# Ledger of designs, part 256: VH-VL binders against q9h9l3

Target 1, 176 residues: q9h9l3
Amino acid sequence: PRKMVAIDCEMVGTGPKGHVSSLARCSIVNYNGDVLYDEYILPPCHIVDYRTRWSGIRKQHMVNATPFKIARGQILKILTGKIVVGHAIHNDFKALQYFHPKSLTRDTSHIPPLNRKADCPENATMSLKHLTKKLLNRDIQVGKSGHSSVEDAQATMELYKLVEVEWEEHLARNPP
Key: E = the ipSAE of ESMFold2; O = the ipSAE of OpenDDE; V2 = 0.75 times the mean of E and O plus 0.25 times the DockQ between their complexes.

## First folded at step 13 (VH-VL)

Design D40 (framework fv_amlenetug)
Fold by ESMFold2-Fast, scan of step 13:
Structure D40 (fold): chain C 176 residues (1-176), chain A 120 residues (1-120), chain B 108 residues (1-108)
Amino acid sequence: as target 1 above (176 residues)
Amino acid sequence: EVQLLESGGGLVQTGGSLRLSCAASGFTFSNYAMTWVRQAPGKGLEWVSGISYSGEYTDYADSVKGRFTISRDNSQNTLYLQMNSLRAEDTAVYYCAKVRYYGSGKFDYWGQGTLVTVSS
Amino acid sequence: EIVLTQSPGTLSLSPGERATLSCRASQSVSDNYLAWYQQKPGQAPRLLIYGASTRATGIPDRFSGSGSGTDFTLTISRLEPEDFAVYYCQQYYSSPLTFGQGTKVEIK
């Protein structure tokens, strides 16, 4: 009986030309989609590019943000020992500077049965927006003012639930 | 236990200046964003200003922009509000509030408040 | 700026009764970034609910929040004598942060 959560992070650009992705928001939801964590996070390095069109992050959010080291500790306490679901989740773990065991990681961008249900090539990397529209008939990431990581985490959990039984059986027979 | 203690309030004339202080204890002050919220006598709550944990980012209500300056000294566990060009409408009890997980803007601990009275 | 309008302005009720307080936003408050505070005379405000429906630490379960978008509700299922106070909603989705004008819950 292993607990399961879904995560989605937003990153801003730091470093030369804003090319480094630094954590600026993290949302975590439980199996039923209830929010367990949702905080703006202030990177330790100067923000060069807010990437607002995608991240939804603006300077106003930094006034109230939690320091990266504190936020990281809080997030890791929630993730440790749980099955963590995400979409292209390696980007989130990289921003958190965290290694999560592969056996407890579920990436909805790399689950062949999920693509199959969406009438997409099994080994293609499909966007969260596309899979959510095809399989849940729901539009997410609407507009140009940025994404909601809460909305994305909730959609990610719902997508995983569509293939959970089949995929967990596959992983039991083919451990990563 | 978390404690916030405001000081510096009092009676001042229109056009004058005051500096409010908020002494924090019972938590690691440098890890939290802080805010000032005011309440005019018999009226509701009005957000005044906020400051990031590092002091790098600040924000203000339009009614106080250009007149008030929020700042903090993490080595002394103290939050400040420098108020210049005071107006009668600035008369209020000023609360210092701690925000935990402030990206969410929720104020989990408040001081007792300090009264600022501006008269002509 | 998002304007929050609370109704009614005053609720006159007896202990044991149910209180339902409304908060309406002039624009959609996304991500349920809405909080409720309680304030007693001569005291600082106390955080009750955040995220529209999550109780703050130490808040009794007779307090519950609900709603999304522009319409939010605070419910007190069975009023205790200590619950007679002024209640404020607050949005933290958009700068500047704004509070409603308050609803006073008073003893009948």
Scores: ipSAE 0.590, ipTM 0.841, lowest interface PAE 1.9, mean pLDDT 90

Design D41 (framework fv_amlenetug; at its last look DockQ between E and O 0.91; V2 from the best seeds 0.00; counts 0 for: pae O 2.3 > 2)
Fold by ESMFold2-Fast, scan of step 13:
Structure D41 (fold): chain C 176 residues (1-176), chain A 120 residues (1-120), chain B 108 residues (1-108)
Amino acid sequence: as target 1 above (176 residues)
Amino acid sequence: EVQLLESGGGLVQTGGSLRLSCAASGFTFSNYAMTWVRQAPGKGLEWVSGISYSGEYTDYADSVKGRFTISRDNSQNTLYLQMNSLRAEDTAVYYCAKVRYYGSGSFDYWGQGTLVTVSS
Amino acid sequence: EIVLTQSPGTLSLSPGERATLSCRASQSVSDNYLAWYQQKPGQAPRLLIYGASNRATGIPDRFSGSGSGTDFTLTISRLEPEDFAVYYCQQYYSSPLTFGQGTKVEIK
């Protein structure tokens, strides 16, 4: 049996007009929601836009941040060979400049049974906040000071657990 | 083995300046954020300043902001603290410390400290 | 700034006893960004715990950290002679980074 983790990343804007999304924080939790990794990460390029309302990242967080190259190595070591759960996880993998096998990837923004349980169209892309409120009766991403990637990763794992048995069976019958 | 060795402490008059150095060895200095923490005689620990691995980002305690400047030379594996407009309350042992990975913002290795005494 | 208040100021115990040290924050220390350090006279501090509950490399398992939010605890399950020292908590959630005032664990 393969181990499972959940991941959530925060990105800041770099490059021209801050249009490039660069990794600036990553949180990884295990099946029980215990934190395995949670670090601020300093992008190699100059930060143009902290996107603080969404990311929760401020200039002060960059002082003790781990260099991107080092953080990437640490994160990939945790993810390799594991089932990785995330929400709109393509964005996290892109920021990590990483390819994770589709067979080991679980995206809670694209699991039809999960949307069905939330009384949402099966192929709609619902926000993590909406699914968490509907299915777990929990408010996350509260306020305007930015998201906690730890909170988001924990919520994502709990959401996946609601459909784990049926979705793993579906994937066994319909390999990606 | 990781080693941090502070130097540059001594007796200085109120209003004077002093520059502390911290020589690092046993790890890849250029990959870690660094910090200065001080301790007044018989008192507790007080965070003073921090600097990112690249030197691009710095932060300071309000008590030293505008008077102290943290900097680093990654080619020489050395951390610096330039202290200006010194006051009697700046009297303390000054430690340099390395920021750890996995719990960044906590400090896993510390130097032996260098004593700075400010008097009139 | 987040103010950390440690209690008691001094804890007098004998070897073999359990020590329980408290650290209370004036505001929530989110994501468990709290560390504990040990300092002996004439020595630099030594990191014991980070992330509220994770032991640093080489730290004996008799040391454990717990708590969240505003209330944190360092427990030494069975004091050994070398454990009599001053202990500091530190938050690294909010700038400026701050330390508690310290708890001295002394021999009875």
Scores: ipSAE 0.792, ipTM 0.910, lowest interface PAE 0.8, mean pLDDT 93
Fold by ESMFold2, look of step 14:
Structure D41 (fold): chain C 176 residues (1-176), chain A 120 residues (1-120), chain B 108 residues (1-108)
Amino acid sequence: as target 1 above (176 residues)
Amino acid sequence: EVQLLESGGGLVQTGGSLRLSCAASGFTFSNYAMTWVRQAPGKGLEWVSGISYSGEYTDYADSVKGRFTISRDNSQNTLYLQMNSLRAEDTAVYYCAKVRYYGSGSFDYWGQGTLVTVSS
Amino acid sequence: EIVLTQSPGTLSLSPGERATLSCRASQSVSDNYLAWYQQKPGQAPRLLIYGASNRATGIPDRFSGSGSGTDFTLTISRLEPEDFAVYYCQQYYSSPLTFGQGTKVEIK
């Protein structure tokens, strides 16, 4: 079977009034939750808003950060040919300026069987925090100091495993 | 073959100034963050300062803030440390170090170091 | 500032023995942003481990790192003559970046 990874990214505000979301951290874990990649990334344009409450990114993290162009190359090398799991994963791919094949993409924010296991409406977009608490009995993203993309990527993989057999069968019957 | 060659060390009086240089070769200098780390004779390692690949972001240990300035010239593949208001406790071997990718914030290549001695 | 305290200060062992070096952080080093370095007399430090447990390029597999949170360990499974040196841990979770005070591994 094709190798599977989970990804999570943190973004900062760039561009006019900080409205553009630019990649500032990326974490990738394997099926077992082992960290394959975890780096702070320096966007090529000026950071207007670190969004620290959500992103966890601070000015200090940018000092040793990997240039976006280099990090993107490293990340895409890891993702190529793999099933990539994420939560609201469109945002991560947008920040990477990358499109992964839909047949190899799994988005835990849009998996009806996962919502059903959490006693949530199948068509609702549920937060990673909520699903993780309901289905894994874990609290993630604790406090207001920002998210850990490693923690979030690991949680995302664990959630997907709960519905992996059912959802992979569904996708085989209903190709995207 | 990555090489980092520090220069500019020597004997300086308390309150004086000194400028260290680190010449880099064997890698694309402008793609990597750089760091200064020092070691007083017979003592452990102390992080001094770091600078992002573009030079836009810098950071300093509290012991040197306001006195030391890190900078870089990517066209010359050179890292600098301007040291002002030197004190006896600044006496150390100063190492230039390259920040690695994968584990960014750890340092995979170090220069041989240059000795700075601050005397009254 | 995260203070790293290494123990023991000195570890006296014979070649072939297993060395266990500890590094304790004053607060959690989340996501295990911790590195280990080896320094031989008259030489610059050499990176051994990053990310608490990942061997740097060219580091022999007798070196391993483990731990999380506040407690980290460097293990040398079978000491070679070239392994007698001073070892430093370093955190890169938060600024300022800090090193432990070192553990000297010396021949008994």
Scores: ipSAE 0.591, ipTM 0.859, lowest interface PAE 2.0, mean pLDDT 92
Fold by OpenDDE, look of step 14:
Structure D41 (fold): chain C 176 residues (1-176), chain A 120 residues (1-120), chain B 108 residues (1-108)
Amino acid sequence: as target 1 above (176 residues)
Amino acid sequence: EVQLLESGGGLVQTGGSLRLSCAASGFTFSNYAMTWVRQAPGKGLEWVSGISYSGEYTDYADSVKGRFTISRDNSQNTLYLQMNSLRAEDTAVYYCAKVRYYGSGSFDYWGQGTLVTVSS
Amino acid sequence: EIVLTQSPGTLSLSPGERATLSCRASQSVSDNYLAWYQQKPGQAPRLLIYGASNRATGIPDRFSGSGSGTDFTLTISRLEPEDFAVYYCQQYYSSPLTFGQGTKVEIK
């Protein structure tokens, strides 16, 4: 079987009025939760809104940040050929300006068996925080420091592992 | 091979100014953030300042804010530290260091340092 | 700022022994943004560990880092003569970047 990784990205606001979501941090973990990649990333455009309360990104983090073009290359190298797990992962791919093959993508925000296990409507979009609390009895994204993309990526992987067998069988029978 | 070579250190009077340089080679200088770290004689390490790969973002320790300015010339592969209003407590060996990509904020290569002595 | 306190101040050991160095942070160092450096007299520091537990390139496997939150540890499984030096921890989670005061590993 193909290797599996989980990804989570933090974005800041760039462009006019900060409406453009630009990648500012990316974390990738393997199946065991080991960190394969975790970097602050410097957008090519001026940051208008750091969105700190959610992203956890501060101006100081940009001093040592990896240029976007370099980071993107590194990240894509890691993702290539792997099953990529994420939560609402389309946002991460959009920020990366990269789209992974659908057949190799797993979005924990759209896995009905996972919602069922959490006693949620199967077709509802539940937050990572909620699912993590219900299924892992773990609190994430707490405090005022913003999100930790490493923590979120790890939680995402752990959630997927709960339904991996069932979901992979489903996908094998129903390829996207 | 990565090399960082500091220069510009020396003896200066209190209130004086000094400009340090760091010549970098062996890597694509313009792709990496850089930092200055100093060490007073017989003391530990103290972070002084950092600068992003393009120079757009800078950061300073409180002890040097308003007095020191970090800059870089990527065309010359050189990092600078302009030190004004120098004080006795600024006496130290000043190291130029490269920030590694993975684990940004850690320093994977260091120069041998240049000594700055501030006397009254 | 995050204050890093290292202990002990001095560690006296013999070659072949296990060395355990502690670094405690005044507040949580998220995502394990913690590095360890080695410095020998008259030399610049050398990076040993980054991300709390990742060994830098060229660093022998007798060096290992562990910990999370506020408590971090550098372990030298079997001291070699060249390992006697001063060791510093450093956090890069938040500005200002800060170092511990150092632990001197000296020969008994």
Scores: ipSAE 0.189, ipTM 0.730, lowest interface PAE 2.3, mean pLDDT 93
ESMFold2 (binder alone), look of step 14: mean pLDDT 93; pTM 0.952

Design D42 (framework fv_amlenetug; at its last look DockQ between E and O 0.03; V2 from the best seeds 0.00; counts 0 for: pae O 8.3 > 2, placed apart)
Fold by ESMFold2-Fast, scan of step 13:
Structure D42 (fold): chain C 176 residues (1-176), chain A 120 residues (1-120), chain B 108 residues (1-108)
Amino acid sequence: as target 1 above (176 residues)
Amino acid sequence: EVQLLESGGGLVQTGGSLRLSCAASGFTFSNYAMTWVRQAPGKGLEWVSGISYSGEYTDYADSVKGRFTISRDNSQNTLYLQMNSLRAEDTAVYYCAKVPYYGSGSFDYWGQGTLVTVSS
Amino acid sequence: EIVLTQSPGTLSLSPGERATLSCRASQSVSDNYLAWYQQKPGQAPRLLIYGASNRATGIPDRFSGSGSGTDFTLTISRLEPEDFAVYYCQQYYSSPLTFGQGTKVEIK
């Protein structure tokens, strides 16, 4: 089988009134949860809103951050040809300005068997925090100081492993 | 071959000013964040200041805030540290160092340092 | 600021022995943003480990880092003569960036 990784990105607000979401951190872990990539990324546009409560990003993190163009190249090299797991992963790909094949994409916010195991409506989009608490009995994104994208990527991979056999069988019968 | 060469150190009186330079070669200087770290004679390492690849973002240790200014000239591949209101406690070897793309916030290459001695 | 405390202050060992150096943080260093450096007299520091456990380019595999949260360890599995030096840990999770006070590894 193809190698599998999980990704989680943090975005900051750029552009008019900070309404544009720009990549400012990316974490990628392997199947076992080991970190393959975790770096702060400096957007090419002026940051208007750090969105710190959710992103965990502060001005201090921009001092040593990698330029967007360089970081994007490094990240895409890791993702290309692999099965990529994420939660609401379209937002991550959009921030990376990247298209990943649907056949190699796994979105834990849109896997009906995962919701079923959590006693949630199969068609609902549940948060990563809720699914992780319900299925792994673990609290993530604790406090108001922002999220750890490493923690989120690790939780996302563990959630996918709960349904991996069932979901891969489903995808083999119903190719995207 | 990455090289960082500090210059501008010397003897200065308390209350005086001094400007340090760090000449970079062997890498694309404009694409990397840079830092200054100092070491007092016989003592450990102390982070002083950092600057983003573009120069837009800077940060300082509390002991130097308001007195030191970090800056860079990407066209000349040079990093600077302007030191004002110098104190005896600022006596140290000052190193410039490069921030890597993996483990950003650690420092992968360092210069040989330049000694600043502040007479009290 | 996060204060890093290194122990022991001095470690006296012979070539071929295992060295274990500790670094304890006053607050959790999240996401393992912890680095280790080696410094020899009259020389600039040399990066050994970043991200608590990743060896920097060109660093021999006898050097390894481990730990998480507040407790971190640098291990040198079999000391070579060139390994006798001062070692510093550094956190880059929170500003201001801080270093430990150093552990001197000296010949017994």
Scores: ipSAE 0.829, ipTM 0.921, lowest interface PAE 0.6, mean pLDDT 93
Fold by OpenDDE, look of step 14:
Structure D42 (fold): chain C 176 residues (1-176), chain A 120 residues (1-120), chain B 108 residues (1-108)
Amino acid sequence: as target 1 above (176 residues)
Amino acid sequence: EVQLLESGGGLVQTGGSLRLSCAASGFTFSNYAMTWVRQAPGKGLEWVSGISYSGEYTDYADSVKGRFTISRDNSQNTLYLQMNSLRAEDTAVYYCAKVPYYGSGSFDYWGQGTLVTVSS
Amino acid sequence: EIVLTQSPGTLSLSPGERATLSCRASQSVSDNYLAWYQQKPGQAPRLLIYGASNRATGIPDRFSGSGSGTDFTLTISRLEPEDFAVYYCQQYYSSPLTFGQGTKVEIK
């Protein structure tokens, strides 16, 4: 069986008025929640807005940050051939300028059984924070210091594990 | 085609009660959260209440907590809003809205609304 | 609760012009759970944008949403006569669900 990893990224604002979301941190954990990757990443363009209150990124984190191109290579090496779990993962892939095979992608924001378990509409898109609270009785993204991408990635993996068997069977019968 | 049709609105005295209904069609009603949103005359939109697809989870705006009760009958494809202890400030058009997900949902379909007028 | 503040209150423009509407949140709206609605007089609101940047079904390309965190923008690239209406932003990241106070786009 293929290995499974979960990914979460934090972005900062670049470009005019900081409206471009650029990757500034990426965290990847394995099935057990062990951190495989957790690096600050230096965008190719000047950071206009660190978005610290929700990204957790500060200027000091960029001093020794890994350049985007290098980081991207490292991350892709980890992701290649894996089942990649994420929440609203299209944002992470967009930030990485990378498209993982759909058949190997699991987005916890679009798993009906997961929503059902949380007493949410099956076809709804729920927040990671909400699902984590409801299903894991855990508070994430607390405070004003910004998100922890490691914490978010771990939560995402744990959520997926709750419905893994059912969902994998569904996907096997209904390949994307 | 998704359709939401509100009913039950009307004139009621302060302190009175009213029960709104929303008949849903054109989609699998039991698979979606539903909400009530109201709009006072000439004012903006205010979320009133939401209910999960199963009905087991409900939530309310502070302004209506303890007075309003949201419920649903999935066998009848109907959403309800029981409004008790009505106040003048509850005067509004009440919209039934379909929510793809509870707590984190946009409202992708709306009814035309039903007017509730609370008079002193 | 998350308070959404829209600006400007009124936007006076002519057909064909670009409209830029702002919605600012009192705290971060994570996962970009921000929607935009259009409401015309005597009508129910209509969903335009969800997830901050996703156009709802049937919505013309001239409508676009952007932003993250606390700052969101609705852009109408070229105003059509039918676009003059009130626009609301709404967050659905956390309860209670909240709307902005609205921006009226009117004919100059």
Scores: ipSAE 0.013, ipTM 0.554, lowest interface PAE 8.3, mean pLDDT 92
Fold by ESMFold2, look of step 14:
Formats: C-alpha cells, structure tokens, sequence
Structure D42 (fold): chain C 176 residues (1-176), chain A 120 residues (1-120), chain B 108 residues (1-108)
C-alpha cells in the first residue's frame, strides 16, 4: 500500500507588521513516528516577528537554516506520492507554497469519526492539543519555549491511526 | 568533491590581528551556512562562530565575541574570520566547516585547518 | 550553555570488540539535535552520526547512535583497525554549539 507521512510546520511573521506567516521549521515523520525530515528554514523575506512563544524559533536558529527554495524542494520530494497527514494542514501547504492532491491528504482537524471519539461535534475544528489530551492522554505543546513540530507531527500521526481503518474505507467509498 | 582550504594562519603577538580565509569548491557555496571550529593543541573541539548562507545572520562563542568577526563573499566562494585582540588562549588549529541541509547545525565537511599561534 | 560530558575518557579494546561510548548533556537536547564525530591524529573531524541516530553519507553500518534527552550513545558493533581514534559528541539544539571533551578509543 501507499506510504503515509505526517507533517507539521512552524511559522514566523514577515511582511508589514509581521502579519504574513512564513515557514521557518518543518518536520515530517513516517507511520511509526520516525523523523524523516526536521530542519530550520530561512524565509526569503525579512523576519519581523519570530513568534517564539508559539513557534520556538529564535534568531540563533536562522544561522544554520536552509534556504526556503532548497528546503521546499527537499520537503516536496518526501511528500510526493504519499498520503500526507497533518492538522489544519492547509496552513502548512500554504507556507510551503504547495498543493497536495486532496485524495492523498488527511487533516485531523476535519475528520468526523475522530471528533466523535473525542466527544466533540463532528463538524467542529478541534485543536491538536485538545484532541491529543482527550484521545491519547498526553500533553503536548507544554511550556513557554514554543511548539515542537516533531512532537506535533508525531501526535498527528497517532491520532490518525485511531480512525485510519474507518476513514480510509469512507474515503474509498466517497472520493474527494 | 567538496573542498575547503583554510589559509592566513601563522605566528602573531598577543594583541595582534589575523584574517583567516576559507576557499570553498565542489558545492554551491551561497546555499550553505558555514562555521569556524577551533582545536587547541592536545585539546578538544570548540565552536567559534557561524554565518547563514546569505551572511545576514551570525553568531559567536562568548570567548571570541567582540574580538572576532565572521563574514563571507558569496561571489568569491570564500569564508573569512577576522581575529582581533588575540590572546594566548586563541592558539589553535582553526577549521572551516560546512553545514549540511540534513542535520543542520552539525558539520559534514571540514577543511584541514590552519594553525594560529599567539605568542606573548 | 549545554555541557556535554563523555565517558569513558579512554576505552582500550581489541579489534573485533564492541565499543560503547556515552555522552551526557547537562540539559535536555530536545529533538535529538546531537552529532558524533571521529578524529584521527593530524586530521579534521569526520561526521559519523547526526540527529542522534542517522548515519552520515559513507559511514559503515557498524556505527550506530541512540539515546534521547540527556543520554546518548555511540556504538561500534565490531571494531576495525581504522576505528581507533578520538570520538566527540556535539549538540546543535542551542547556542553556543558545544562539543564533548572526547573519548579516545585505543588498541589494548
């Protein structure tokens, strides 16, 4: 069968008043949670706001960071032909300036069976932190050093596994 | 084949200055962050300074901050380290090192080093 | 600053034996931003492992890395004559980037 990966990204603020979200870190894990990619990325635009409380990105991380164009190419090679799992994944693809086929995309923020398991409305957009606590009894994104995209990607894959059989069957019957 | 060739080392008096150069070939220099690492005779490795691919971001070990300046010329594929106010403890072999895309912050290719000796 | 302490300082072994080298961090090295290097006399260091467990290009599979958090290990499953050298760990989680003091692997 077709291989699955999970992705999570961290963004910094660029553009006027730092309102544009630009990619500064990307992590990709395989089905077993092993890290396939985890690197800091330098956006092509000037960084206005590191957003460190949430992103975990500091100026020091930019010293060794990979240029955006190069990182994007490497990340897309990993994603090509795979089922890609993420949480609110449209934000990650937007930061990558990339569209992945909808038939190969799984968004844990929009899976009705997953919400049902969490005793949440089926059509609600639930946070990764909330779903992980409720369904996996784990706390993620703890502390004030920012999020870890590795931790978040791993949690996203584990959440998907809870509904994988049901949801894959649903998608087979109801192609997007 | 990636090659890094350091030059500019030598004997200098305490308080003096030297500029180290690192000529890069075998890769697209302007796409990679670069680093200086030093090793005093008979001692371990010490990170000195790093610089982003464009040169916009730099960082330094506390022991050299304010005295050393890292820079790069991407048109000449050359990394530099300007060393001012040299002290005896700066005596070391200085290595130029390349930062890879995978495991960035580790150093995948190193030059052979250039010896800096600071005499009092 | 994250201090890396390697043990033992010297490891005396014969070819064919298994070598186990330890690196302990003074603070957690999150996301396993930990590398291992080999250095022979008069030569530059050679990258062996990055990300705690990923072998660098051209590194034979007898070298493996493991561990997380504060405790990391380099294992050489069967020592070859060319493996007698000094080994350093290095963290790249936070600035300043730091190296351990080294473990010398020598012929007994």
Amino acid sequence: as target 1 above (176 residues)
Amino acid sequence: EVQLLESGGGLVQTGGSLRLSCAASGFTFSNYAMTWVRQAPGKGLEWVSGISYSGEYTDYADSVKGRFTISRDNSQNTLYLQMNSLRAEDTAVYYCAKVPYYGSGSFDYWGQGTLVTVSS
Amino acid sequence: EIVLTQSPGTLSLSPGERATLSCRASQSVSDNYLAWYQQKPGQAPRLLIYGASNRATGIPDRFSGSGSGTDFTLTISRLEPEDFAVYYCQQYYSSPLTFGQGTKVEIK
Scores: ipSAE 0.731, ipTM 0.899, lowest interface PAE 1.2, mean pLDDT 93
ESMFold2 (binder alone), look of step 14: mean pLDDT 93; pTM 0.949

